# VHH binders against SET domain-containing protein 9 (SETD9), part 5

Target 1, 299 residues: SET domain-containing protein 9 (SETD9), of Homo sapiens (Human) (q8ne22)
Amino acid sequence: MPGRLLRGLWQRWRRYKYRFVPWIALNLSHNPRTLRYVPEESKDKVISDEDVLGTLLKVFQALFLNDFNKQSEILSMLPESVKSKYQDLLAVEHQGVKLLENRHQQQSTFKPEEILYKTLGFSVAQATSSLISAGKGVFVTKGLVPKGAVVSMYPGTVYQKYEPIFFQSIGNPFIFRCLDGVLIDGNDKGISKVVYRSCNGRDRLGPLKMSDSTWLTSEIHNPLAVGQYVNNCSNDRAANVCYQEFDVPAVFPIELKQYLPNIAYSYDKQSPLRCVVLVALRDINQGEELFSNYYTIVS
Key: E = the ipSAE of ESMFold2; O = the ipSAE of OpenDDE; V2 = 0.75 times the mean of E and O plus 0.25 times the DockQ between their complexes.

## First folded at step 1 (VHH)

Design d02 (framework vhh_enristomig; at its last look DockQ between E and O 0.01; V2 from the best seeds 0.00; counts 0 for: pae E 14.1 > 2, placed apart)
Fold by ESMFold2-Fast, scan of step 1:
Structure d02 (fold): chain B 299 residues (1-299), chain A 120 residues (1-120)
Amino acid sequence: as target 1 above (299 residues)
Amino acid sequence: EVQLLESGGGEVQPGGSLRLSCAASGFTFSDYYISWYRQAPGKQREWVSTISSGGSTNYAESVKGRFTISRDNAKNTLYLQMSSLRAEDTAVYYCAKEVYDSTGWPFDYWGQGTLVTVKP
């Protein structure tokens, strides 16, 4: 009998089976065991889209306020109502005195990693992976990551289903595949780097950047933009984060777009910008490396 | 129209316990993280605790181990269970939700508050 139980299992299976990164699929003949099943109890989304958005806006607003003196050109393009809101917020936070002092020196108050710690209670950064020959990995460098926290973002150029990604896909381990077929190219080198920078220049509105390009450099402005360096789980390393997709809403503070580490390959006003976050599956302690899971269609 | 209504405050002796409630309406409660803040007389508002849409919790260092935040999505209600109360916990406690203006700019929407007085 086709009952609620069988239908429920079918729907859950369909939601999970196609969530994996393309470079793993391209290398399945060489290393199929890197693709592991995530338990049926694990959902596609650990937290709501609204929770993700609220977290990102809190972090981006804090980053903007920390560099307020450097944002003078951007502020000159904003309505006085928006500028007044930031001035009010600075007064409430008692940050006005600190920023006023730094104004004379033309420097930021804190490093981005410290702002992340003050805002979310933890910091993350890339370093040499604990896995032999894996290269880079991502670690909790300060504080405690609570279960359900947004830990990082997967940066890169966003390709819709109909868009070609031929050259960038060859030998590229940093392409993330979304459930709907959207791809994100998070490679910080070669043609992928050139493409992202080109798109960033295309979308710029005077001093207003529509995306973060600093993840391509040694001086990262959005400290969450390290998701492409998170290694996949293995037999020896259990997953402690999972990928979660979300779309940037059409109504978004224009001055905060500079912290979004994603940009559309083609100019399409009808499609929302796709982002991917990594969300904690459990509490993660200082010093721990992040390991992601994925769903497989292999039995 | 977002509405937050706090209740459960009162006078308590040091070491005592209180349970605060926040009744929410005007939005899909289950989809948002919600926070507790407090403001002591003559001081600025300080963050106390947050609960995510997924049920994960965070606490200010000063209340960790003594306070427990929880939510009942079916009742659209946020709770703060306070134990081992100290004189320095005396404050008006506020439920807070992030909201967005027409430009997407985030700001906190605050409830009316509920007074907690720890009286020796």
Scores: ipSAE 0.409, ipTM 0.778, lowest interface PAE 2.9, mean pLDDT 80
Fold by OpenDDE, look of step 2:
Structure d02 (fold): chain B 299 residues (1-299), chain A 120 residues (1-120)
Amino acid sequence: as target 1 above (299 residues)
Amino acid sequence: EVQLLESGGGEVQPGGSLRLSCAASGFTFSDYYISWYRQAPGKQREWVSTISSGGSTNYAESVKGRFTISRDNAKNTLYLQMSSLRAEDTAVYYCAKEVYDSTGWPFDYWGQGTLVTVKP
């Protein structure tokens, strides 16, 4: 009799697309709203990969332009055609500002959160969760998040299914499991932090950072890279965001990779970098906390 | 070749309504974000609204509550329903497709635009 129950649990477990820690599954019976049902695998994506890419490129480009004065070394490594494009973009932005502020040319660098707001019409940030004992949460700080918008990225080291993650997984509530078995370690502490930094150092190409490590610090450069702190929904609080997998295309601008909050554990140039974005399931108002469904069941 | 053709512009009184259309061709319309921009005389082009492939919408604060973006994927057409028009809404309105080139660089295709004039 106990074997059938275990088999049933195991079978159910295999149907979950997205997972964190196994102990959460034990509580699923008590919180049915934590489950997202997807009838077909093809319908799992709320928005297209193209839309995801477009959003990320838009945000990252805006961040890059905002910090343009700090990007001199990176710019020196880029083709003239690319440099020219950025210069053109800056010229357009400055023409708009010069008409308003004759005063001091100090290219006021905006905070990343402000750039996000200007770019997408909303901003998100970490704060103390409204849930008791949940610790940190993610909130819409400004603006309205429209349904279908990318609201965050799940940062962390990406492990292929065959790669060992045993030590990193012990007691780690920030392990995200993709449908195909790819794991993302979103822990910003301990061994996870060390591993991420190590990989980041490994992949660095001179002045070119191939991933964002700032999400491990208090001063984040990519304001979207806070997805690991999005709490699970409850019976009292419905999910307003969902997880969506995204593979970074091979033609991703090299100068913008510095904002990608994910890095591959193994140096495998042949595999696309897996990212996970959080997508709004509905309009989300300013001041609302983001809540996800940790588990997606593919039926 | 990507083509965008805007239509529906014209002269309207303050408080009036107008519906713009953008006919798209040369790409799989249903797979992409499509946006409206506008450029007033002597001003820079500004973003107005975007609709995702999935139908998610976003609006500039200046038009929020007054404008509605929509799309008909079967007709490869983007729409902008404008209501409660104001003098400051006077501009050439452009349809834009956001894309990336072979290097991953984001860029936009633009139509020729359609003029909207709000005059008493």
Scores: ipSAE 0.017, ipTM 0.449, lowest interface PAE 6.7, mean pLDDT 83
Fold by ESMFold2, look of step 2:
Structure d02 (fold): chain B 299 residues (1-299), chain A 120 residues (1-120)
Amino acid sequence: as target 1 above (299 residues)
Amino acid sequence: EVQLLESGGGEVQPGGSLRLSCAASGFTFSDYYISWYRQAPGKQREWVSTISSGGSTNYAESVKGRFTISRDNAKNTLYLQMSSLRAEDTAVYYCAKEVYDSTGWPFDYWGQGTLVTVKP
């Protein structure tokens, strides 16, 4: 009955959500923060959820097949129909590897960033930012990113609106705030790292991993999971990506969940896992650094 | 109704051994993956070991080489043989019936647990 009131409250809520500026603000201790308002409402998504899902499945399947020699425990746990699918895909790949070996040895596995390039036509990676004293940033290392492409994911522990985030939120520039009040803690250090690892261990289904914990390490398995290091735009650096929220559908291939760089803080059968992707606002050339249009309002 | 009853816990010295049992009822035991989990007081529940319907076994790194999971499908019973026990193995141990699809949470069906205490 009070649908008009609920919609009105939701619109007012969207205008007052906090969003933290990515990493750059803390690495510029001698530079003042800029306070900027987020004026846009009524537009939530640049590309469809179907396109986001399709891209993630395509990349995750390619990563899975590339790392196949380490997937035997997972394969032993899968239904036979799913296991047969990967055995068929592997048989085709073995024919290709055999052919390439007859041409003086080819590498049988690739680095994750190379798989990203082979799958999407571009690759991204973190490196020292082009902004002086900014620390890390994210760059297009190979290829061309077309407008509307999914280029990265924001990793971290996902907190629902009412859940406690002590202590982890104090002085933490990696807190991403979604429009509905869901928070993602993308900090790869300290208490934030410990919490993510604990949740990851909690949610394992035997050998099946329900999230990616490698974004916390030096050997990242999902090369998209570097979004917490994308710096905010400025007068000298126009935004070329935006954030888009994505809920993982209930029917998601369980063996591919190991590449999702997000995990829920608490058990909740009623809510899907929230992920956040970064989407290109224009064509982005090789060598360019990514800059987001995400703003933080600090009261 | 799915029911799981853990037993065999107790107090042991470091380096000691225990065998845990889980009696299962209310489902076709032989068709499902069954796991052991443990939870120390004030900590999150963590995975210990899984055995598939076909008998394949997997272990957490912290217990590999010390714990052995097994099943007796004729008796609808899951076992965990624990050896070389350490203080950090102190926890309540639970067995759980696993579901490997996206329809629900994997802990929908577990028992009340059995306490294992490793003290000098």
Scores: ipSAE 0.000, ipTM 0.240, lowest interface PAE 14.1, mean pLDDT 75
ESMFold2 (binder alone), look of step 2: mean pLDDT 80; pTM 0.793

Design d03 (framework vhh_enristomig)
Fold by ESMFold2-Fast, scan of step 1:
Structure d03 (fold): chain B 299 residues (1-299), chain A 119 residues (1-119)
Amino acid sequence: as target 1 above (299 residues)
Amino acid sequence: EVQLLESGGGEVQPGGSLRLSCAASGFTVSSNYISWYRQAPGKQREWVSTIYSGGDTNYAESVKGRFTISRDNAKNTLYLQMSSLRAEDTAVYYCARSLDYEGGSFDVWGQGTLVTVKP
């Protein structure tokens, strides 16, 4: 460490370097980080992207029509052809009440899970898992889930592989890893919840919400948005659903984006929004709990 | 090239012991989180144990007290010492490098080694 000037520079550099080290040193190598990952052998899609899109549009249109009176601001922003389509669909739905001329005598709106049942022939909901100490699970509450049906969606903030997810990943068992390295943070608590709400507010266009945030609340608007609570299969409990990745196409109706339970961490207009659906591997009866095929990497 | 290679599997009687090895190449075991997983035929992979870069370990409830994960930094090799083996321990055992916290480190999985517990 030669002469007086070089010694002084070295001492300043050393102090500068150590000042930039975090003052609160957590041993990050000892902190648990949990990622849910689909096995490489599960790369094949069970159903087509067209079948996924068709199911989501069918459910989301039904939810939109169920709450039509609250959609007036959104409807005013849409082309007349799109507005007329919804008015025609609503008229067909209410044709049985044409003897009730007074609109105030119309039937009240249905709960989202009832709309799901009327639309797909089944309902799902989160409840206490059949697994000891597992907390939440997801059950078929009504009807029959046929093999190949979209039965749930994995909600949460979507992170591209280059995007930081450090603090959200610590002790978080709800981070799902896609095959291309995209992550979805489905945690309904803490910093993950704050991040999702922040992104939802960022992307809002006046009355148009670009994602569903109600999965973070007790009053869920999209009843499919419970996929993060589906437990992993075990040797004693076979998987009855699997994960399938889905990219939202550019032609997706803007007024229905409010039901998508996913939002991109970074605002990127050029990349499609990644969603993940859970697809039935067999017919699933009323009362059965859903079990998925993922493995967990603990770091 | 980054690679993980398992060995040491075989047939063993209930109550027996077996030691699995996982040789790492292209990266340093002591600087990464390395886990053991197992998969029975037709079933999803089940997490078994992890050793963290700092040397701390964690175990699935089903193997606690029976299995011990360790590493030899000089040989860049991971071990899973299995004792008091049961029929339900029959599976293909894989070692895997855990994902990066900052989103996008590659998962590296070995080809697996078969453990069969037969009476």
Scores: ipSAE 0.000, ipTM 0.082, lowest interface PAE 24.3, mean pLDDT 77

Design d04 (framework vhh_enristomig)
Fold by ESMFold2-Fast, scan of step 1:
Structure d04 (fold): chain B 299 residues (1-299), chain A 118 residues (1-118)
Amino acid sequence: as target 1 above (299 residues)
Amino acid sequence: EVQLLESGGGEVQPGGSLRLSCAASGFIFSSYTISWYRQAPGKQREWVSTITSGGSTNYAESVKGRFTISRDNAKNTLYLQMSSLRAEDTAVYYCAAGPDWLSEYDYWGQGTLVTVKP
């Protein structure tokens, strides 16, 4: 009876969804990652939640305005209180198909990394790591990163502690564990990529995106969404950034959610969306590679 | 060549009905999220409705319950069934196509005019 078998497997999967993930216990108990060097000064939050929010809003607002000709289309489905913030720009008259072609000719559009430089005074990008065995890393490509700056975000699907992540965890070095047991799967390949894209499509409201999926492509819209490629510190490479957890507040502008590189695995969750930012522990010069620690041990 | 061609526009009286069509060519239609937009004289372009590759639909509040979006993947055609038309529905209607994951519209049609005359 195939229908009975499939129903039984689905019910078993649904029950498993509400249990702790066994691989977490196995990895934490046997993995020496719990012994990673964490500078004493990085145990507490380096910057306030208001500073994180202010930085993200500054960057995302600049990205939105840079792409305004496309973004103005989503404003028709949003409340008047949102549209009123952009009413001066919306007063620009459109004259049919002829104006659709001239976006790049009439309006200057900057690349996302240039917007980041104009807003924060620096830019970052993925490149070949200075560590031969590590493959890729993240570098300061332009400008100067001051101590306390948000330099990147850890993208990926957000799993609550009771949600299953078994298959995604196999051979996956891009799972970040938060102190409360929340996991973020930042893998840009395989099943992890499929899951993120599925969740992104699920949460879409017409033309309005609720998360950024472009970090999975070669055309990255949020230039901060490279945090999963930052290599771990070692005895020869001191950490110059640390991970800081951030919950997206209810007052976060809905039109800017499209730049958040994180999405909840379960859409029924009433908790705020968990994000993770990487914060500079010192001034970081142009050309330097970023090195992090994974655990912000506050206890 | 990629092309989106709208048709079915015309003049109707208030309370009337119209069916708009958008014929697509030059891309894999079934893989795309397709939307209807409209632009009235002197106004900003307004989103009307969206249908995903999987068939999920969404509507602007101003048209909800009056308009129905649908697609025929075998014919590479998008439809908008409009009923209970009002004077404020007078606009040029455009179809737009974008990939499922990005919701950015890569392709736009030339538009079809709908006029609701009292």
Scores: ipSAE 0.000, ipTM 0.125, lowest interface PAE 20.0, mean pLDDT 77

Design d05 (framework vhh_enristomig)
Fold by ESMFold2-Fast, scan of step 1:
Structure d05 (fold): chain B 299 residues (1-299), chain A 121 residues (1-121)
Amino acid sequence: as target 1 above (299 residues)
Amino acid sequence: EVQLLESGGGEVQPGGSLRLSCAASGFTFSTYDISWYRQAPGKQREWVSTIGSGGDTNYAESVKGRFTISRDNAKNTLYLQMSSLRAEDTAVYYCARYSDIFGEPSYYDYWGQGTLVTVKP
């Protein structure tokens, strides 16, 4: 019908006015970055910061315990206030061969994707996109994603508003622009990869790393760190996830920071670390591909 | 009302061939990308292949070179030609159309009921 056609054209135009926000930013250090446009009627956050934090802590704690034999060595280098939380488990690690055999039989190490499933009721992974022109996409590989769940994180190097971003911004489709002008470079190749690894090596507490670098490898430790591969919505693919910014609080457990897939470009301890999560806009079934929008929330 | 109906499944010997069909109704078939998915017993649902409105195609690595997706816009029908079938191809095969309208009742993906393919030894 004509009425239906006019409504469809208006809704497509409404989508289009926010779809042309550039993913690639070139900052020549002289002018400030423009902010990503958000309509006055739109809300940025789908879920609370407490819900984001709770989800991340739940997943990271499970990953830490799954790898406890290795993590117990790192714990020995940390303050007593941290070690005391794991005192009973550390006592087991310091016991003789009989307890080691019992632990081997009772505690099997799981793959990160399986830990995610056991923790949140679903798993996600990158695979060939269902979009004809796209390379990779992200799929729900197991379970059911409920509306409002954190399904992914956008990994990469975090650049503050006026920090220079040079050659890594050229031809790079994996730069996410935050509302306040902060950028996250999630490219897993070239100079972007070298920069992230350099920052990761800079920011460590003895043997403990303060961020996850495994999203740059074939052996990913944080299974949520695939957000840069989520394709944007189109006329043929409706969005089922949206981006939400999250600042890591100062009280975040130090032993779990190794699972955060983000690192600040500059060593500025006064600013909280910016992360970006992808949040489900509806229940997402096993086998579905994730698609994000170019704007926060619009009705 | 959008509907997708799969057919053509059945039992086949290893190395055999089958052609699946998906009859679409309730929308302008020619303007949409349409996909095949499958779900093996006790396994996760996985994407198999997509064909664009312009006829360009994409395939999962596990089926590349063995399966061919095609469409007949005059008949509003999607096809999947399967060859060199293996035991791991045993699954229920689903036809799927993603919604193109954000915030409308048609926002949700549309799925058929599926058609069972069994590769017997």
Scores: ipSAE 0.000, ipTM 0.246, lowest interface PAE 17.9, mean pLDDT 77

Design d06 (framework vhh_enristomig)
Fold by ESMFold2-Fast, scan of step 1:
Structure d06 (fold): chain B 299 residues (1-299), chain A 120 residues (1-120)
Amino acid sequence: as target 1 above (299 residues)
Amino acid sequence: EVQLLESGGGEVQPGGSLRLSCAASGSTFSSYAISWYRQAPGKQREWVSTISGGGSTNYAESVKGRFTISRDNAKNTLYLQMSSLRAEDTAVYYCATLYPDESYGQFDYWGQGTLVTVKP
């Protein structure tokens, strides 16, 4: 019947309106709290910024050392203050060059997921969700996640409160909204992917990249950069992680910035880079899927 | 690394029971969580149940109280005991596991599936 075809088109148009409403709200209101409700009694942070920083530095340092043969070449192009931190390792590497000429078949490098396990006592990865028709989800693949642990990061291009985000916001479920109105576009496809790669190519220090773009590929360097695939909680699936905002401090080691899966849309050296981490609300066992909520909780 | 092979499917009448098996080979079975999924004709794949390496279980709401997931680590075998079967349970059943892959881009391993038909 013609009425059934028209109802189908109106349902598609209604879904288009739902997808379009966030775009209108994002570009016309510019108000920090217009897109989500945060109760006054909610805590903005579950763990300290120092705990987040410590975790990221621990993981990124381990990733850096895991491929030190490659990173040692990059270090030669960096300031002496950076090279001095690795002076003992560089001395061994220089002495090892002659040994490696004779034993270059001995390559003992671990996969990033294994480095995460060795560093934090657990691994996480994206896989097919336990939810009906949800597509991808994020699972604890090895070990135990303790309450308060940083389990993943929300990758993507960072847009400041007043920066326009038009085409990327249409039908895009991967835009995370921070409390202050900052947006992170974690979509790994289409125009969002092109924008991130363009920004990543802009921000360099010689051969050293200042952000991670590998979360856009099948060969992921930062195993935490899967946060956009974490599904929302429901009545049947309680949240076991929550989002927490984090600003990268000025003292963050320059050689480790290559592992940050976020980049600012506008080139601004004065503003700190916004990141978002997912923090465990309870101990999470191997094999469990991660489920998030948009509200921080007081515990 | 890991290969999964399902068996035990067949035709059964409403209210009947079936026991599905999933044999694992390759990597160490006992350390990893393993799940059952199903795909009905003309529908999207859906999750059914998961059992952790430690034996903790979870079930989809539609199968709670009717299905029981279990594992035998000595035999490297996963089981799904299905009871009180309904026409809506008709599907190809797959087992899947989340093994850390030596190569990036594959974190889940799937079997070939076993057909369950609840025939009135």
Scores: ipSAE 0.000, ipTM 0.134, lowest interface PAE 17.9, mean pLDDT 75

Design d07 (framework vhh_enristomig)
Fold by ESMFold2-Fast, scan of step 1:
Structure d07 (fold): chain B 299 residues (1-299), chain A 119 residues (1-119)
Amino acid sequence: as target 1 above (299 residues)
Amino acid sequence: EVQLLESGGGEVQPGGSLRLSCAASGFTFEDYAISWYRQAPGKQREWVSTINSGGSTNYAESVKGRFTISRDNAKNTLYLQMSSLRAEDTAVYYCARGWELDSYYMDVWGQGTLVTVKP
């Protein structure tokens, strides 16, 4: 009986997927983590890439319009059709009671979290976790998250499988592993923070920022960029979100790249930028903490 | 080679019906939202309808109840069934890959097909 069960587990083990690898490798032998498995026939994507793209574009466009007066240098670089589109959308945004605000020069009237709520019907933010030993967690602070919604993004520096990550991996629990071996370093301090800022400066084109660096500061511009603080599920806390990989298409609007909280470690124009979103597995109510499923490799 | 090709345009009397088709090639059609846009002479391009990969549909207010968007993923084809046509519906109709209302985010456009509503 036991021999048959062990053979079944062996057969299944060879068909599993692994995502999150805590890079406290020096202590892995003292932290035996249970392998979680998903059959190869299971789809890793909960929603389509087009649904992810549509959500990101809607949120980033709303953020851009909210801070329109500070985008003047970027606007001067854009095609006339794009400028006209934003001007038309701005006029629509100021319908009703906001019509009076059209006559004032101040366009940044709302906090990013409020823009997220107006755009998607909910808002999220980091706070002290409901888990005593976890530190930070991410909560639904307003509204209702429907099943299938993009609720967060995993920020950080993106490393291809051949790229060195030695020093950044030491004692770093924020290394996310993609199915293809791509890594994302979402650590907001130390060498990881310095690396991200360096890459952001490298890729900047005059007034155009190619990534969001504000998730490293107290003044966060993209309210979705809190995914690294989402705690893993446990026996007592069921997962209500899952990780989904997303490649930014070449046609992504250049003026909205400033809101993408990811940047490639090496400059490679042939490969799309890898992002990771967190997608709701069920409807999530106001006040609930987000918990993700993850897979870890143990010896 | 990624392409969209429209067909089915023509002349129709007010109150008549037409069905437009858009044949897609060179990409996984099933995974993409596809939209219909139109452009009347001397006017800006106007969004008409979108269907996403999951089959959910949206329509511009001017065409709600008269137009129906649908897709056949097995044939890589998008359709627009137009009924109760008006003179104001006269335009070149374009199929585009991507989301509603944001025509500048569309990365693939068809050549267009002319619809003329004649009295």
Scores: ipSAE 0.000, ipTM 0.140, lowest interface PAE 16.7, mean pLDDT 77

Design d08 (framework vhh_enristomig)
Fold by ESMFold2-Fast, scan of step 1:
Structure d08 (fold): chain B 299 residues (1-299), chain A 121 residues (1-121)
Amino acid sequence: as target 1 above (299 residues)
Amino acid sequence: EVQLLESGGGEVQPGGSLRLSCAASGFTFSNYPISWYRQAPGKQREWVSTISTSGSTNYAESVKGRFTISRDNAKNTLYLQMSSLRAEDTAVYYCAKDHYSLGTEDAFDIWGQGTLVTVKP
């Protein structure tokens, strides 16, 4: 029923919903961070999904307990099955111990990097890269990263395959491309930052946040959420980490979702939230910078 | 069958007051935290306030000190007393019980038709 022009635009739009806009694909191909090649016979996973989940739950649980004075208020809004996991701590809070701690402004709270060290045996943080002109990099700041450890997460807004990504893709080196065409925009500035914050506000359940937005600030709560600053390997710097895709299971604990540094651009009830972790390819010592490869070969 | 029915909206001048109500049925009201959300034209849904089973309250920064959430467990009813209303408070207001039901069918189910609050300058 629309005119010939509108029918042409409708057919063009219908084609677009099933593929990336060509100029965006070409733009992304000039950004080495978004280009990922995996040989047909290779695996793209170094460790099991259960190992990834176990690591994330261990770290997030420790972060939750470290921030318990604030989290106890959120727990009052959650089911008894969740509250019962923390009943001993809630009993202490109810007896007025929380008031004493609040007067000391949480002086007993550890820094997120120290919590990471206490839970996994190492800490990581962003700093100026050892590579001239690379800007930021990520370093092991304390302890030892063992081979197979989850060392970082790639934060950002998740775009499902065939969803167009427009202005935020221009000049943006922080867009990660998954093997199935899902994109993660980890840029901490400009339009990308505004989009992530908007989505974060959309997905709140009362006082409970469903994703971490602190990676966009100077006060980072999830110390793993620095993956977008890991530089590519080169002839002078061998890769010591690789990217691994991970889908958050539906049964992920509600009180810990606030530490996930990823959020879907549009809600899709049929799709789990995509995350990307960085996994150590070898033991990495204190003081070493992390370098990633854009393909994984596992035999 | 879970039902939440909002009422009490209307047109008001800046600085005015309104009291919203939410009548709940199909579940044990006293056993659940209940929240108010709002959605302004062309904007995403925004959390406004929550009241726990014990009566503890939380508020969005934009409404703190102006809005008061309360509950009457005997009447299975949630209230939102709104004062010092501003043009930016213009929205459809919804109540919801599904803070912790994270199944896709529950967390994003329609909360009812809501009640429209219009603050006209």
Scores: ipSAE 0.000, ipTM 0.272, lowest interface PAE 13.8, mean pLDDT 77

